# Designs tried in a protein design chat: VH-VL binders against q9ut70. Part 27

Target 1, 155 residues: q9ut70
Amino acid sequence: MTIYAFYIYSRKCECVFAHRWKPSDRNSMETLVSQLEQNSIEDDMEKLIFGVVFSLRNMVKKITADQDQFMSYTTSKYKLHFYETPTNLRLIFITNPKIDSLTHVLQQIYTTLYVEFVVKHPLYTHVPPSAEEGGINCEIFRITLDRFVRTLSCF
Below, E stands for the ipSAE of ESMFold2; O stands for the ipSAE of OpenDDE; V2 stands for 0.75 times the mean of E and O plus 0.25 times the DockQ between their complexes.

## First folded at step 20 (VH-VL; framework fv_namilumab)

Design x03 (at its last look DockQ between E and O 0.51; V2 from the best seeds 0.64)
Fold by ESMFold2, look of step 20:
Structure x03 (fold): chain C 155 residues (1-155), chain A 122 residues (1-122), chain B 107 residues (1-107)
Amino acid sequence: as target 1 above (155 residues)
Amino acid sequence: QVQLVQSGAEVKKPGASVKVSCKAFGYIFTGYYLHWVRQAPGQGLEWVGWIDPYSGDTNYAQKFQGRVTMTRDTSISTAYMELSRLRSDDTAVYYCAREGYKKGYDNYFDSWGQGTMVTVSS
Amino acid sequence: DIQMTQSPSSVSASVGDRVTIACRASQSISKNLNWYQQRPGKAPQLLIYKASSLQSGVPSRFSGSGSGTDFTLTINSLQPEDFATYYCQQSKSYPLTFGGGTKLEIK
C-alpha cells in the first residue's frame, strides 16, 4: 500500500483527526513493511508531524508565500503531504516516498468531504475543532474519507 | 445496540473444516474491521486475524496462515471464518469482535459475539 | 512478537476492596494497551482502551494507567459483578497479543 495515514491538525497544532489504513495479507511483503513502519506511529508521529509542520510552514511562509497551499516533505521511509485550509486546519497525508504530491487531493477532501459532513453538520459548526473537545468525531466523515481515499489510483 | 450473533456449536474430527458465522446488527457493517479471537478451554485469548468487510481484505496471524479463510456477505451483514485441517488443539471458543473507532487508535474490540464452541476430537 | 505478561495470575478479595492488576509488555507499546473483563461463560467486554480511557458504560471504579512497558488496572470498591478474569491486550503491532489473564475471586 502507498497511502499510510491521514491527519488533520488544528490552528494550535493539535491533532484533531487521524486515520490509518491497514495492510492486507494479499500484499504480504507490503504488509510487513507497513507494520514495521507503524510501530512508532501514534505518539511519535504526532510529535514529529507537529514539529515538521510547524517548522516547514514557517520556512515556506518566508520563501514561497503564494505557494503556502502546496508543500511536501520526503524522507527515506515516507512522504508528508500538506495542505492548510482557509480556516487554518492542516490536512496531512503520510505516504510511500515515491508517489507524486497529493496536496490537491487534500484540498478536495476539505471542499468535498470536510465542508459537507463536518462544517455543515450542526455539532461542528460552532467553532474550529479542538483536541480538548474530542476533535472531529464524525462517523460519516471517517467512513466517507476512507472510501474516497481507496478510490485513488495511487492507493 | 451494536450486536454480533454467531452460529452454533460445532463438533468436528481431526482433518475436517469448520465455518463459523457472525451476523452484525445496529451499525454500518462495512465501516468497521471485524476480528476473530479464540480461547482454548482454560486458556487465554488468541488473535486469529481481521477482515475488512468493505473490501474483503484480510490479515491473518502467521500461526493460522494457510489454514484460515475469512470472508463476508455484505448483503446480509455477515462475516465468516473457516478453519481447515483441524487438530485437537484447535478446540476453542471462537469469537468475532468489532474494532472500535477512536482518533489514531486501532486494534481494540468494543463489541464481541457470544462465541462459538468448536470441539475437535477423534 | 510482543509478549504480554500479567500478574498476579489470581487474586482473592472481598466486596469493597481495592485491587490492582499489572501487565507488562516485552517491548514498548506506548499507550497501546486495552483491558477486558470476562465473566465465566461469557464473551470478553472492553473496559479500558488506550491505557487509561474508559469505554462507554464502564463504571468509574475502573481505571487504567501506564505507558511504555508497564500498565496497571485498578478496581476500587469491588462489587459482586467484578469477580471475573481480566485480560490486557496490546494494540501496537500484529499479531495482536493478550496477557495470560488474572482471575479475581471472592474471599
Scores: ipSAE 0.563, ipTM 0.805, lowest interface PAE 2.0, mean pLDDT 84
Fold by OpenDDE, look of step 20:
Structure x03 (fold): chain C 155 residues (1-155), chain A 122 residues (1-122), chain B 107 residues (1-107)
Amino acid sequence: as target 1 above (155 residues)
Amino acid sequence: QVQLVQSGAEVKKPGASVKVSCKAFGYIFTGYYLHWVRQAPGQGLEWVGWIDPYSGDTNYAQKFQGRVTMTRDTSISTAYMELSRLRSDDTAVYYCAREGYKKGYDNYFDSWGQGTMVTVSS
Amino acid sequence: DIQMTQSPSSVSASVGDRVTIACRASQSISKNLNWYQQRPGKAPQLLIYKASSLQSGVPSRFSGSGSGTDFTLTINSLQPEDFATYYCQQSKSYPLTFGGGTKLEIK
């Protein structure tokens, strides 16, 4: 397993969706996210991720006069993939550092899954103040996302 | 409503195997991890492992590695736990439990089967 | 493995009382703690998840608090149906582990 986690942040910079894939190593290893949580930043993981992305994105925009886009950030332990939608949603993958850029995959998730199951759902309502507590509560979106990600060659 | 219905009580001899079933109702079977937890008489709860009903992936507690096998039949929304080489200390009520889903939070059990008593005695 | 220790192992109380049950983890688990209620001869039922989130359908007299290594389950105004055994469970890492349980008995 090379994909560790997936996050969606609202235009208000709130994490509205988070999914972590379970490790399949017979209890011998934890996911990167789980490991990071053990380093006393457990409660602020979502905020930390956003902070890093926010800073990097701003740097890229400043340096290239908004003619470039932040796509990924790689360390020796993980790679962060980033995509910002036209509606200013931020989609993020955390993966193995050797995985190629998944920005196009994130875009696909937005256009084919998020738009279809969340945006176009007539009964779905999102209250920003409750984003921290519940966020996107769409079972079909979650399940379809999981299945889609598992079909990726890099998974 | 979510409901997990388990198979009936089992009595086995030491060295034998037991296979307990757990049928799921009222939700998408392949959309939630399913865990097994056991409880010896008068004792606490012990985690056995989980299965992903969609992929069939499993994760067993080290204590049960090599003796436990978790499987599923998606066509009938049923999960199975087989425990082999049974011994007296395997006597317990075995529960299947559905893992709930909340944003960024895993490994909590929001629905439980009624339990299956497995007695191992000579 | 993360060891979970509950205290007390048993407690006697009366209807209407306020009861607190403690759970301690051998290492920090942040807020990755759940509480279950088990009545005699029944399967456990989820009460609290993520240390303090009340499960849907659970009475508001139940509440959870704590983070890191020390956690507390509180039952305000104890009801007859609340006499049962309660378990904490860490969801931080595998293997998942439970506390030894606290039996709440009628005085």
Scores: ipSAE 0.796, ipTM 0.913, lowest interface PAE 0.7, mean pLDDT 91
ESMFold2 (binder alone), look of step 20: mean pLDDT 93; pTM 0.954

Design x04 (at its last read DockQ between E and O 0.45; V2 from the best seeds 0.67)
Fold by ESMFold2, last read:
Structure x04 (fold): chain C 155 residues (1-155), chain A 122 residues (1-122), chain B 107 residues (1-107)
Amino acid sequence: as target 1 above (155 residues)
Amino acid sequence: QVQLVQSGAEVKKPGASVKVSCKAFGYIFTGYYLHWVRQAPGQGLEWVGWIDPYSGDTNYAQKFQGRVTMTRDTSISTAYMELSRLRSDDTAVYYCAREGWKKGTDNYFDSWGQGTMVTVSS
Amino acid sequence: DIQMTQSPSSVSASVGDRVTIACRASQSISKSLNWYQQRPGKAPQLLIYKASSLQSGVPSRFSGSGSGTDFTLTINSLQPEDFATYYCQQSKSYPLTFGGGTKLEIK
């Protein structure tokens, strides 16, 4: 397995959506290694995501940036793929370090899935809902996102 | 309303196998991981493994590897757990449990079947 | 494997009492801890997930706290329907493991 997690952070740097993909028993030696790393990684991931979100927040405030900002960062254990909208919504993939940029996939998730199921959600009074309100709690968004990601060639 | 309905009690002899079913109602069956957890009489809970009903992928606790097989039939929203080469210490209530997804949380069980008693005795 | 230790193993209390149940993990599990209630003869039911998040439909008298290795479940103003066994469960690493349970008896 090469895509480990997907996150959405609000302009307030709150995680409003998270989804992780589980490795299975029937997998190759590569997957077994990933499972061992998965078991040890949860604390590292939270720190990495906060560091990326916070750093980009300060950089953008000081510079006239492109309308859509795209970044990726690679560590020894992960690659973070980052896409930020003009309204400071932040979409993130966490993947195997060897994966090419998934920025175009993050843009597609935003323009097709997020817009359709979150922006157009009849019960959300503001978008995205705050983490305190439970964040993005739309079941069809989650399931559609999961199925879409599983169709990617790099999955 | 989310509901998991399991098959009825089973009495088996050592060396036999048992297959327990878990039928899902009130939610998208293929959208959630399903876990199996057992409870020996008068004892606590023990995780057996999970199945992803979408892909059919599984993950079993090492203790059960080689003896347990988890499957599903998506056309009837039903998961199955088969345990082979039964021993007396496999006597337990076997539960299926749905993994929730709120706040991006993994591996918590927000809905449980009623349980299936499996008794292994000679 | 991460061993989960619950204390006390049993407690007797009266309606209206405050009860606390402790759960300790053999290594840090951050906030990856869940609490379940099991009434006699019934399946477990989720009370708390992610250490402190209350499951939908669970009364507000239940609360959870802790992170790392030490966690507590608190029941404020105990009710007759709270007679049950309570289990903690770590959700950080496989195999998923449960505490030994705390049996709450209502006097």
Scores: ipSAE 0.713, ipTM 0.862, lowest interface PAE 1.2, mean pLDDT 86
Fold by OpenDDE, last read:
Formats: structure tokens, sequence, C-alpha cells
Structure x04 (fold): chain C 155 residues (1-155), chain A 122 residues (1-122), chain B 107 residues (1-107)
């Protein structure tokens, strides 16, 4: 397993969806994301991730006069993949550092899964999900996302 | 509306095997991890392992490694736990439990079966 | 393995009382702690997840607090149906482990 976690942040910079995949091995080994969260509160970790990404995004835009976009950054332990929708939602993958850019996959998740199952949901009030209201709690979206990610060749 | 219904009580001899079933109702069976937890009479709760009903992947506690096998039949939304080489200290109520999911929070059990008493006696 | 220790093992109280149950982890588990209630002859039921989140349908008199290694379950104004055994469970790492339980008895 090379994909560790997936996050959606709202326009208000709140984490409204998070999914962490369990290790594929049959031992007590935790995912890197779990290890990263070991010494932090989950909410703080989510905020930290966004803070870093937001800063990088803004730096890239400012330096290039909006001619370039932040795509990813890599450490020795993980790679963060980033996609911002036209509605200013931020989608993030945390993966093994050897994985190629998944920005196009994130875009696909937005257009085919998020739009289909969240935006077009009968109970969707055309108000973007907020963390205060419990975020995205759509079972079909979650399940379909999980299945989709598992079909990726890099998973 | 979520309901887990387990098979009936079992009485086995030492060295035998037991297979307990857990049928799921009211939700997408393959969409949630399913755990097994046992409780010896008058004792606390002990985690046995989990199964992903979608992929069939499993993770067993080391204590049960080599003796426990978790499987599922998706066509009937049923999970199975088989425990082999039974010993007297395996006497317990065995529970299946659904792992809940909210914003990535996992490893909490939001729904439980009624339990299956397994008695191992010579 | 992460060891979970509950205290006390048993407590006697009366209807209307406030009761506090403690749970300690052998190492930091952040907020990866869940609380369950088990009535005699019944399966456990989820009360609290993620240390302080109240499960849907659970009365508001139940609350959880804590982070790191020390956690607390509080029951305000005990009701007759609250006399049961309570378990904490860490969800930080495998194997998942439970506390030894706290039996709440009627005084």
Amino acid sequence: as target 1 above (155 residues)
Amino acid sequence: QVQLVQSGAEVKKPGASVKVSCKAFGYIFTGYYLHWVRQAPGQGLEWVGWIDPYSGDTNYAQKFQGRVTMTRDTSISTAYMELSRLRSDDTAVYYCAREGWKKGTDNYFDSWGQGTMVTVSS
Amino acid sequence: DIQMTQSPSSVSASVGDRVTIACRASQSISKSLNWYQQRPGKAPQLLIYKASSLQSGVPSRFSGSGSGTDFTLTINSLQPEDFATYYCQQSKSYPLTFGGGTKLEIK
C-alpha cells in the first residue's frame, strides 16, 4: 500500500473529509500518517497540513504571477499531492514518496465522485460542507472513493 | 437499522474447531470493516481481529495467529470466524462488531452482534 | 502492545449521583479512545468515540474527556439504566486493547 490518506478542505480552510487507509500487511505496523499523528492531536495535524499547503500554494502563485500551480512536495517519508477545484476546495493525497504526481487523480475524484455523490445528493443544500456541521458524511462517496483508490495501479 | 445477527451457541471439545457466523443487515456490508471481540465469562473484552469484507483482507491479533481464520460471503452479507485447536481458555462469548466511520475516525465499534457463546469442555 | 488501565474496578453510587471513571494508556494515544457500556447479558454499546465525541442516541449526561494517556468518562445524574460495566478501548494501534472494565453498582 502506497496511498496513506485523503483529505478535503473547504473554502473556509476546514477539513471536511478525511480517510486513512489501513496497512495492507498483517502486522501491527501503522501507516506513516498514523505515525505522524502519534505525537499530535488529529485536529492539529489537519490544520498543520493545510497551513503548509496553503503557504506553498500562495508562494507559488505569488512568485510566478499566477502562471504556475502548486502540485506536490516530497520528503524522505511521504509525498503530498494537491489539487484545488474551481470552487476553491482543496483535495490532498498523502502517499509513499516514490509515487508520481496524483493531481490528475484528485481532479478525477472531484469531477466524478465528489460532484456526483456529494454535490448532486438530494440532501445537498448547495451549501458547501462545513466542519462545524460534521463535514462530508456521505457513505456512498466514502465507499466509492475507497474502491476507486484501490483500483489505482500505485495502490 | 444496522443489525448484526450471529449464529447460536456452540459446545466443543478441546482440539476441535468452531465457526461462528455474523450476518449484517441495514447497511452496505462491504463498506465497513468487521471486527471480532471475545469475552470470557466474568472477564473483560479481548480483540481478536478484523476483516475487510470488500477485499477479504484480515488482521489478527498475534495471540490468535495460526488458529483463527476470518472469511466472508458477500452474496449473503455474512462474515465468519473460525477458531481451531480449541482450548478451555477459548471459552467465551464471541462478538462481531462493525467499525464505524466518521471523518476518518476508525477502530470504534458502533454496532455489535448479540454474541455467540462458545464453550470448550472435555 | 498498549496497556489500558481503568480505575476504579468497581464503584457504588446512587441514582442522581455524578460518577467519574478513569482510563490510562501505557503510552500516548492522542484522542484515540472509545468508551463502551455493557449491561448484564448484553453486548457492549458505544458511548463515546475519539475521547469526547458522543455517539448518536446516547444521552447527554455521558461525556468523555482527556488526551494523551489519561482519559475520563463522566456520567452526570445517574439513571437506573446506567448501572452497568464500562470499558475504554484504544484505537491508536494494533492490537486494539480494552481496559479491564469498571462495574458501576447501585449503592
Scores: ipSAE 0.781, ipTM 0.906, lowest interface PAE 0.7, mean pLDDT 91
ESMFold2, look of step 20: ipSAE 0.704; ipTM 0.855
ESMFold2 (binder alone), look of step 20: mean pLDDT 93; pTM 0.951
OpenDDE, look of step 20: ipSAE 0.279; ipTM 0.784
ESMFold2, fold request of step 27: ipSAE 0.685, 0.705, 0.627; ipTM 0.850, 0.869, 0.826
ESMFold2 (binder alone), fold request of step 27: mean pLDDT 93, 93, 93; pTM 0.947, 0.948, 0.950
OpenDDE, fold request of step 27: ipSAE 0.742, 0.764, 0.762; ipTM 0.895, 0.898, 0.900
ESMFold2, last read: ipSAE 0.603, 0.664; ipTM 0.827, 0.828
ESMFold2 (binder alone), last read: mean pLDDT 93, 93, 93; pTM 0.951, 0.952, 0.949
OpenDDE, last read: ipSAE 0.775, 0.755; ipTM 0.905, 0.900

Design x05 (at its last look DockQ between E and O 0.50; V2 from the best seeds 0.53)
Fold by ESMFold2, look of step 20:
Structure x05 (fold): chain C 155 residues (1-155), chain A 122 residues (1-122), chain B 107 residues (1-107)
Amino acid sequence: as target 1 above (155 residues)
Amino acid sequence: QVQLVQSGAEVKKPGASVKVSCKAFGYIFTGYYLHWVRQAPGQGLEWVGWIDPWSGDTNYAQKFQGRVTMTRDTSISTAYMELSRLRSDDTAVYYCAREGWKKGYDNYFDSWGQGTMVTVSS
Amino acid sequence: DIQMTQSPSSVSASVGDRVTIACRASQSISKYLNWYQQRPGKAPQLLIYKASSLQSGVPSRFSGSGSGTDFTLTINSLQPEDFATYYCQQSKSYPLTFGGGTKLEIK
């Protein structure tokens, strides 16, 4: 497995959606994301994601006119893929560092899945529920997202 | 309303096999992992494993590896657990339990079946 | 495997009392701990997930706290329906493991 997690951050930089993929090949094995998201690491990981996305996007935005230009951030342990929607939602993959950019996949998730199941929902608002309110709580979106990501050749 | 309905009690001899069913109602069956947990009489709870009903993938606790098989039939929203080569210490109530979904959290059981008593005796 | 140790194994208490149940993990599980209530002859029911988050429909007299290896479940103003066995369960790594249980009885 090469795609570890998917996140959506709101324009207020709150994590409003999170999905992790579950390993099936070892009883005691944990994903890389799980190892990084232990209680103390979990707080640091969310701050790291926020800090990386905010800092690099703002630097790219200042250098280029296209706010969709920030594509990825790679370390020896993981790669962060980024796409910001027209409504300032920030869609993120955490993957194996050897994967080519998945920005086009993040864009597909927004235009195909998020729009169809979240935006078209009768109670939709442009600002998703806060993290305190449980964030984006759309069962169909979650299930369809999970199934879509599992069909990717790099998964 | 989420509901898990299990098959009835079973009495088996050592060496036999048992297959317990768990029928799901009130939610998208293939969208949630199902776990099996057992409880020997007067004892605590012991995790057996999980099945992903969408893919059929499974993950078993090591002590059951080779004796347990988890399957499902998505057309009737039903999961199954089969335990073979039964021993007297397999006597327990076997529960199916649905893994809930909360942002960034896994492996907690927000709905449980009523349990199936499996008795293994000579 | 992560061993979960509950204490006490049983508690005798009266309606209206405050009861605290402890759960200790053999290694750090961060906040990946859940609490279940099991009434006699019934399946377990989720009370608390992620150490301190109250499951929907669970009365506010139940609360959980802790992180790392030491966790507590607190029941304020005990009610007659609260006399049951309580289990903690770690959700950090496989195999998922439960504490031995704490039986709460009417004094």
Scores: ipSAE 0.573, ipTM 0.818, lowest interface PAE 1.7, mean pLDDT 84
Fold by OpenDDE, look of step 20:
Structure x05 (fold): chain C 155 residues (1-155), chain A 122 residues (1-122), chain B 107 residues (1-107)
Amino acid sequence: as target 1 above (155 residues)
Amino acid sequence: QVQLVQSGAEVKKPGASVKVSCKAFGYIFTGYYLHWVRQAPGQGLEWVGWIDPWSGDTNYAQKFQGRVTMTRDTSISTAYMELSRLRSDDTAVYYCAREGWKKGYDNYFDSWGQGTMVTVSS
Amino acid sequence: DIQMTQSPSSVSASVGDRVTIACRASQSISKYLNWYQQRPGKAPQLLIYKASSLQSGVPSRFSGSGSGTDFTLTINSLQPEDFATYYCQQSKSYPLTFGGGTKLEIK
């Protein structure tokens, strides 16, 4: 398994969805999570991830203006893939560092899964104050996302 | 209305095998990991392992590796745990439990079977 | 493996009392801590997940707190149905491990 986690952040910079895939090899993702937690924010990895992405995104914009886009950040341990929607949602993959850019996959997830099962869902209600309690609580989206990701050649 | 219904009590001899079933109702069976947890009489809870009903992937506690086999039949939304080479210290109530999902990181056991008593005695 | 230690192992209390149960991890588990209630002859039931999140359907008299290595389950105004055994469980890393349990008995 080379895909570790997936996150969605709202335009308000709140993590509204998170999914962590269980590693095939014991403790790979857990080790990464532990390392991230130990180095900065002990109890809020989601905020840490966003902080890194936010900083990098801003850096790219500052250096290359509107002609450049932040796509990925790679370390020796993982790769962070990034996609920002026109509505300022931020989609993030955390994967093995050897995985090629998944920005197009993130875009596909947004257009075919998020829009279909979350945005167009007649019963979907987004309660901003309860972002900490659940964010996007759409079972069909979660399950479909999981199945979709598992079909990827890099999974 | 999530419900996990397990098979009945088992009595086995040392060295034998036992296979416990867990049938799921009220949710998408392949959408949630299933765990097995056991509890010896008067003792605490011990994690045995999990199975992904979608892929069939499993993860067993090291203590049970080589003796435990978790499987599933998606056509009838049923998971199975087989424990072989039974010993007296395997005597316990075995529970299947669904791993709940809220935000992806906060996994917990939100639904439990009623338990299956497995007694290993000579 | 991460060892989970609960204290006390047993506690006696009366209806209406406030009870606190402690759970300690051998290493930091952040907020990956869940609480379960087990009544005699029954399967465990989830009370709290992620250290402080109340499971749907669980009375508000139950609350969880803590992070890192030290966690607490609090029951305000004990009810008759609350006399049971309580377990903490870490989900930080595999293997998943449980505390030894705290039996809450009627005084």
Scores: ipSAE 0.492, ipTM 0.848, lowest interface PAE 1.4, mean pLDDT 88
ESMFold2 (binder alone), look of step 20: mean pLDDT 93; pTM 0.950

Design y01 (at its last look DockQ between E and O 0.04; V2 from the best seeds 0.00; counts 0 for: pae E 13.0 > 2, placed apart)
Fold by ESMFold2, look of step 20:
Structure y01 (fold): chain C 155 residues (1-155), chain A 122 residues (1-122), chain B 107 residues (1-107)
Amino acid sequence: as target 1 above (155 residues)
Amino acid sequence: QVQLVQSGAEVKKPGASVKVSCKAFGYTFTRYYLHWVRQAPGQGLEWVGWINPYKGDTNYAQKFQGRVTMTRDTSISTAYMELSRLRSDDTAVYYCAREGYSYGYDDYFDSWGQGTMVTVSS
Amino acid sequence: DIQMTQSPSSVSASVGDRVTIACRASQSISSYLNWYQQRPGKAPQLLIYAASSLQSGVPSRFSGSGSGTDFTLTINSLQPEDFATYYCQQSYSYPLTFGGGTKLEIK
């Protein structure tokens, strides 16, 4: 498996959407509710993702005003693909390190799927909904995202 | 019940090529990287490389670059490793091994084939 | 390339003993270390990944520890089926490399 997970973090660095791809996934944290509970538990991967996202946001903020900076971060174990929108929404893929940058794919997810299903969502009074409100809980967005990611040649 | 079943033992002369097969059972073949590891008689383990069965791309240890080719046929869930220009120090058991899947951790081998003995002898 | 050095090369022990096997990397590999057991004539089998994570189905008498360059596999209360050769393997960078092995023999 190439693509492990996709996350959306709000401008307040709250996880408002999470989706995982794993053949033998025993993890029940696919929902936003399980993501909110990560704040009270020592989940090594989720803590790592938050720490990396927060640190990289602060580093980019200090260096330049360009919202599209810092597109990926690679270790021997994983690769983090990062795209930040002008409104400080942060879209993230976690993949194995053997994958080319997916930053353009993250941008496409924002412009086509997020805008269509989250920004235009008839029940959301603000976007993204806060983590306290349940975050992005649109099933159509999740299903469409999953189908789109599975069409990628690297999947 | 993940299982990797490899082709039978082979005896080759120096300068020849060998092609070892590894058929996967009990899991979705294209979702896991597949590695090849060899072991000379009475010796330790040596990594040869991996193949991504979905895309078919590969990564070979530099020692084998130019002599090894890893391929697969997704329609029969089978991976292949071909080693050319064989020499006596290529005599070894060749294993295929499935890369395990844990969130955020890779390059470890959670299932192994039974091994294929390749003997290079004049 | 990262060189993995195992010690001892051989250890003799009795059923019920506690055995430790050391693995040293030529540079820091964080916790990117795996342990395998190989019985004579058989393929290796995964025991531990990520230095200390026990593979499912592996008995709890096996444990791993360490980070950086120095790692240890510990077998508490040896059983007859534990007499085998043990290998460490780093997954920090390519090429993936194995230690030379430690043969665990019955006294």
Scores: ipSAE 0.000, ipTM 0.534, lowest interface PAE 13.0, mean pLDDT 81
Fold by OpenDDE, look of step 20:
Structure y01 (fold): chain C 155 residues (1-155), chain A 122 residues (1-122), chain B 107 residues (1-107)
Amino acid sequence: as target 1 above (155 residues)
Amino acid sequence: QVQLVQSGAEVKKPGASVKVSCKAFGYTFTRYYLHWVRQAPGQGLEWVGWINPYKGDTNYAQKFQGRVTMTRDTSISTAYMELSRLRSDDTAVYYCAREGYSYGYDDYFDSWGQGTMVTVSS
Amino acid sequence: DIQMTQSPSSVSASVGDRVTIACRASQSISSYLNWYQQRPGKAPQLLIYAASSLQSGVPSRFSGSGSGTDFTLTINSLQPEDFATYYCQQSYSYPLTFGGGTKLEIK
C-alpha cells in the first residue's frame, strides 16, 4: 500500500475530514501516521499538514506571480499531493514518495464523491459546531472514498 | 432558542466610527462562525465579513478592508463590528448572522439579529 | 465577484397561488445557493440552503431547485404571511453575494 492518508480542509482552513489507511509496509510516514492515531494527536498532524501546504502554496504564488500551481511536495519518506477546488477546498493525499502526482485523482474525488455524497446529501444537517475543529461525519463518503482509493493502481 | 440581540440605532457624522454589538443566546457562542451583513434603505443585502468567535480570525469583503474590524468577547458571548471613516453610503441596517453548520456546505445564515440602523449624516 | 440576478423584481399574487422566483448566477455555483425571506421591517430568515435543502421549521410549501447557474424558489399555496421580499445568495466563493431581491405583493 502506497497511499497513507487523505485530508480535506475547508475554505476557512479547518480540517473537516481525515482518513488514514493502515500501513502494509512500515516506513517513516506510515509509522508516524499510525503513532499519531494511537496517541490521539491527530489535531497536531492536521495543523502541521496545513502549515506546510499553506507555506508552499504562498511561496509558489509569490515566486510565479500567481501563474503557477502547487501540485505536490516530495521528501525521502513521503509525497504530499494537493488540489484546491473552485470552492477553495483543499484536498490532500499523503503517499509513498515514488507515486506520481495524484492531483487529477483528487479532482475526481471532489467531483464524483464529495459533491455527490457530502454537498448534495439531503439528510446531512449536522449540528456540530463549524467554528471548532471537527470532521465530516459522512460514513457514505468515507466508505465510498475507501473503495475508490483501493481501486487505484498505485494503492 | 437561538437568539442574536444587537445594540441600538446609531447616528454618526461622516468620518466618525461606529461599533455595533451582537450578543448570542441559546447556543455555544464559540462554536459558530458569525457574519455581518448590511442593507441600505430600500436596497438589497451586502456581505461585510465573518469572524470565528473561537479563534478570533476574520475575513472581510475587499470593499471594507482597512475600515472594518470584527472582534468578540467570549466571556459575554458578544461580537462586535466596528466601521471607521464613515460616509453617507454606509447608512444601512447592519445585521449579525450565525453561520449554519453543514459539513461540506458553508456560509449560509440560519439565525439573524434584529439589525442595527446606522445613519451617517452631516 | 459572482453576480446574482433575480427575476422578477416584483410579483403580485393571491393567497393560494403558486409562485416561482428565479435566480441566476454569472457563473456556475454548483448547488451553493441559499434562499432567504425578509418581511417588512424584519431581519431575513433562511428558507433553503444548498439549493434544495429546507431549513428546519420552514413550511413544506417552500421548495428550491436548480444547479449550476439557474435556480428556482417555489411557493405552493401562498399564505398571507408569505408576502415579503425574497433573496438568493451564493456561497460558492468569496465575497458572498446576494440577488437583488424579489418583492412578493398581494394582488
Scores: ipSAE 0.025, ipTM 0.708, lowest interface PAE 4.0, mean pLDDT 88
ESMFold2 (binder alone), look of step 20: mean pLDDT 95; pTM 0.964

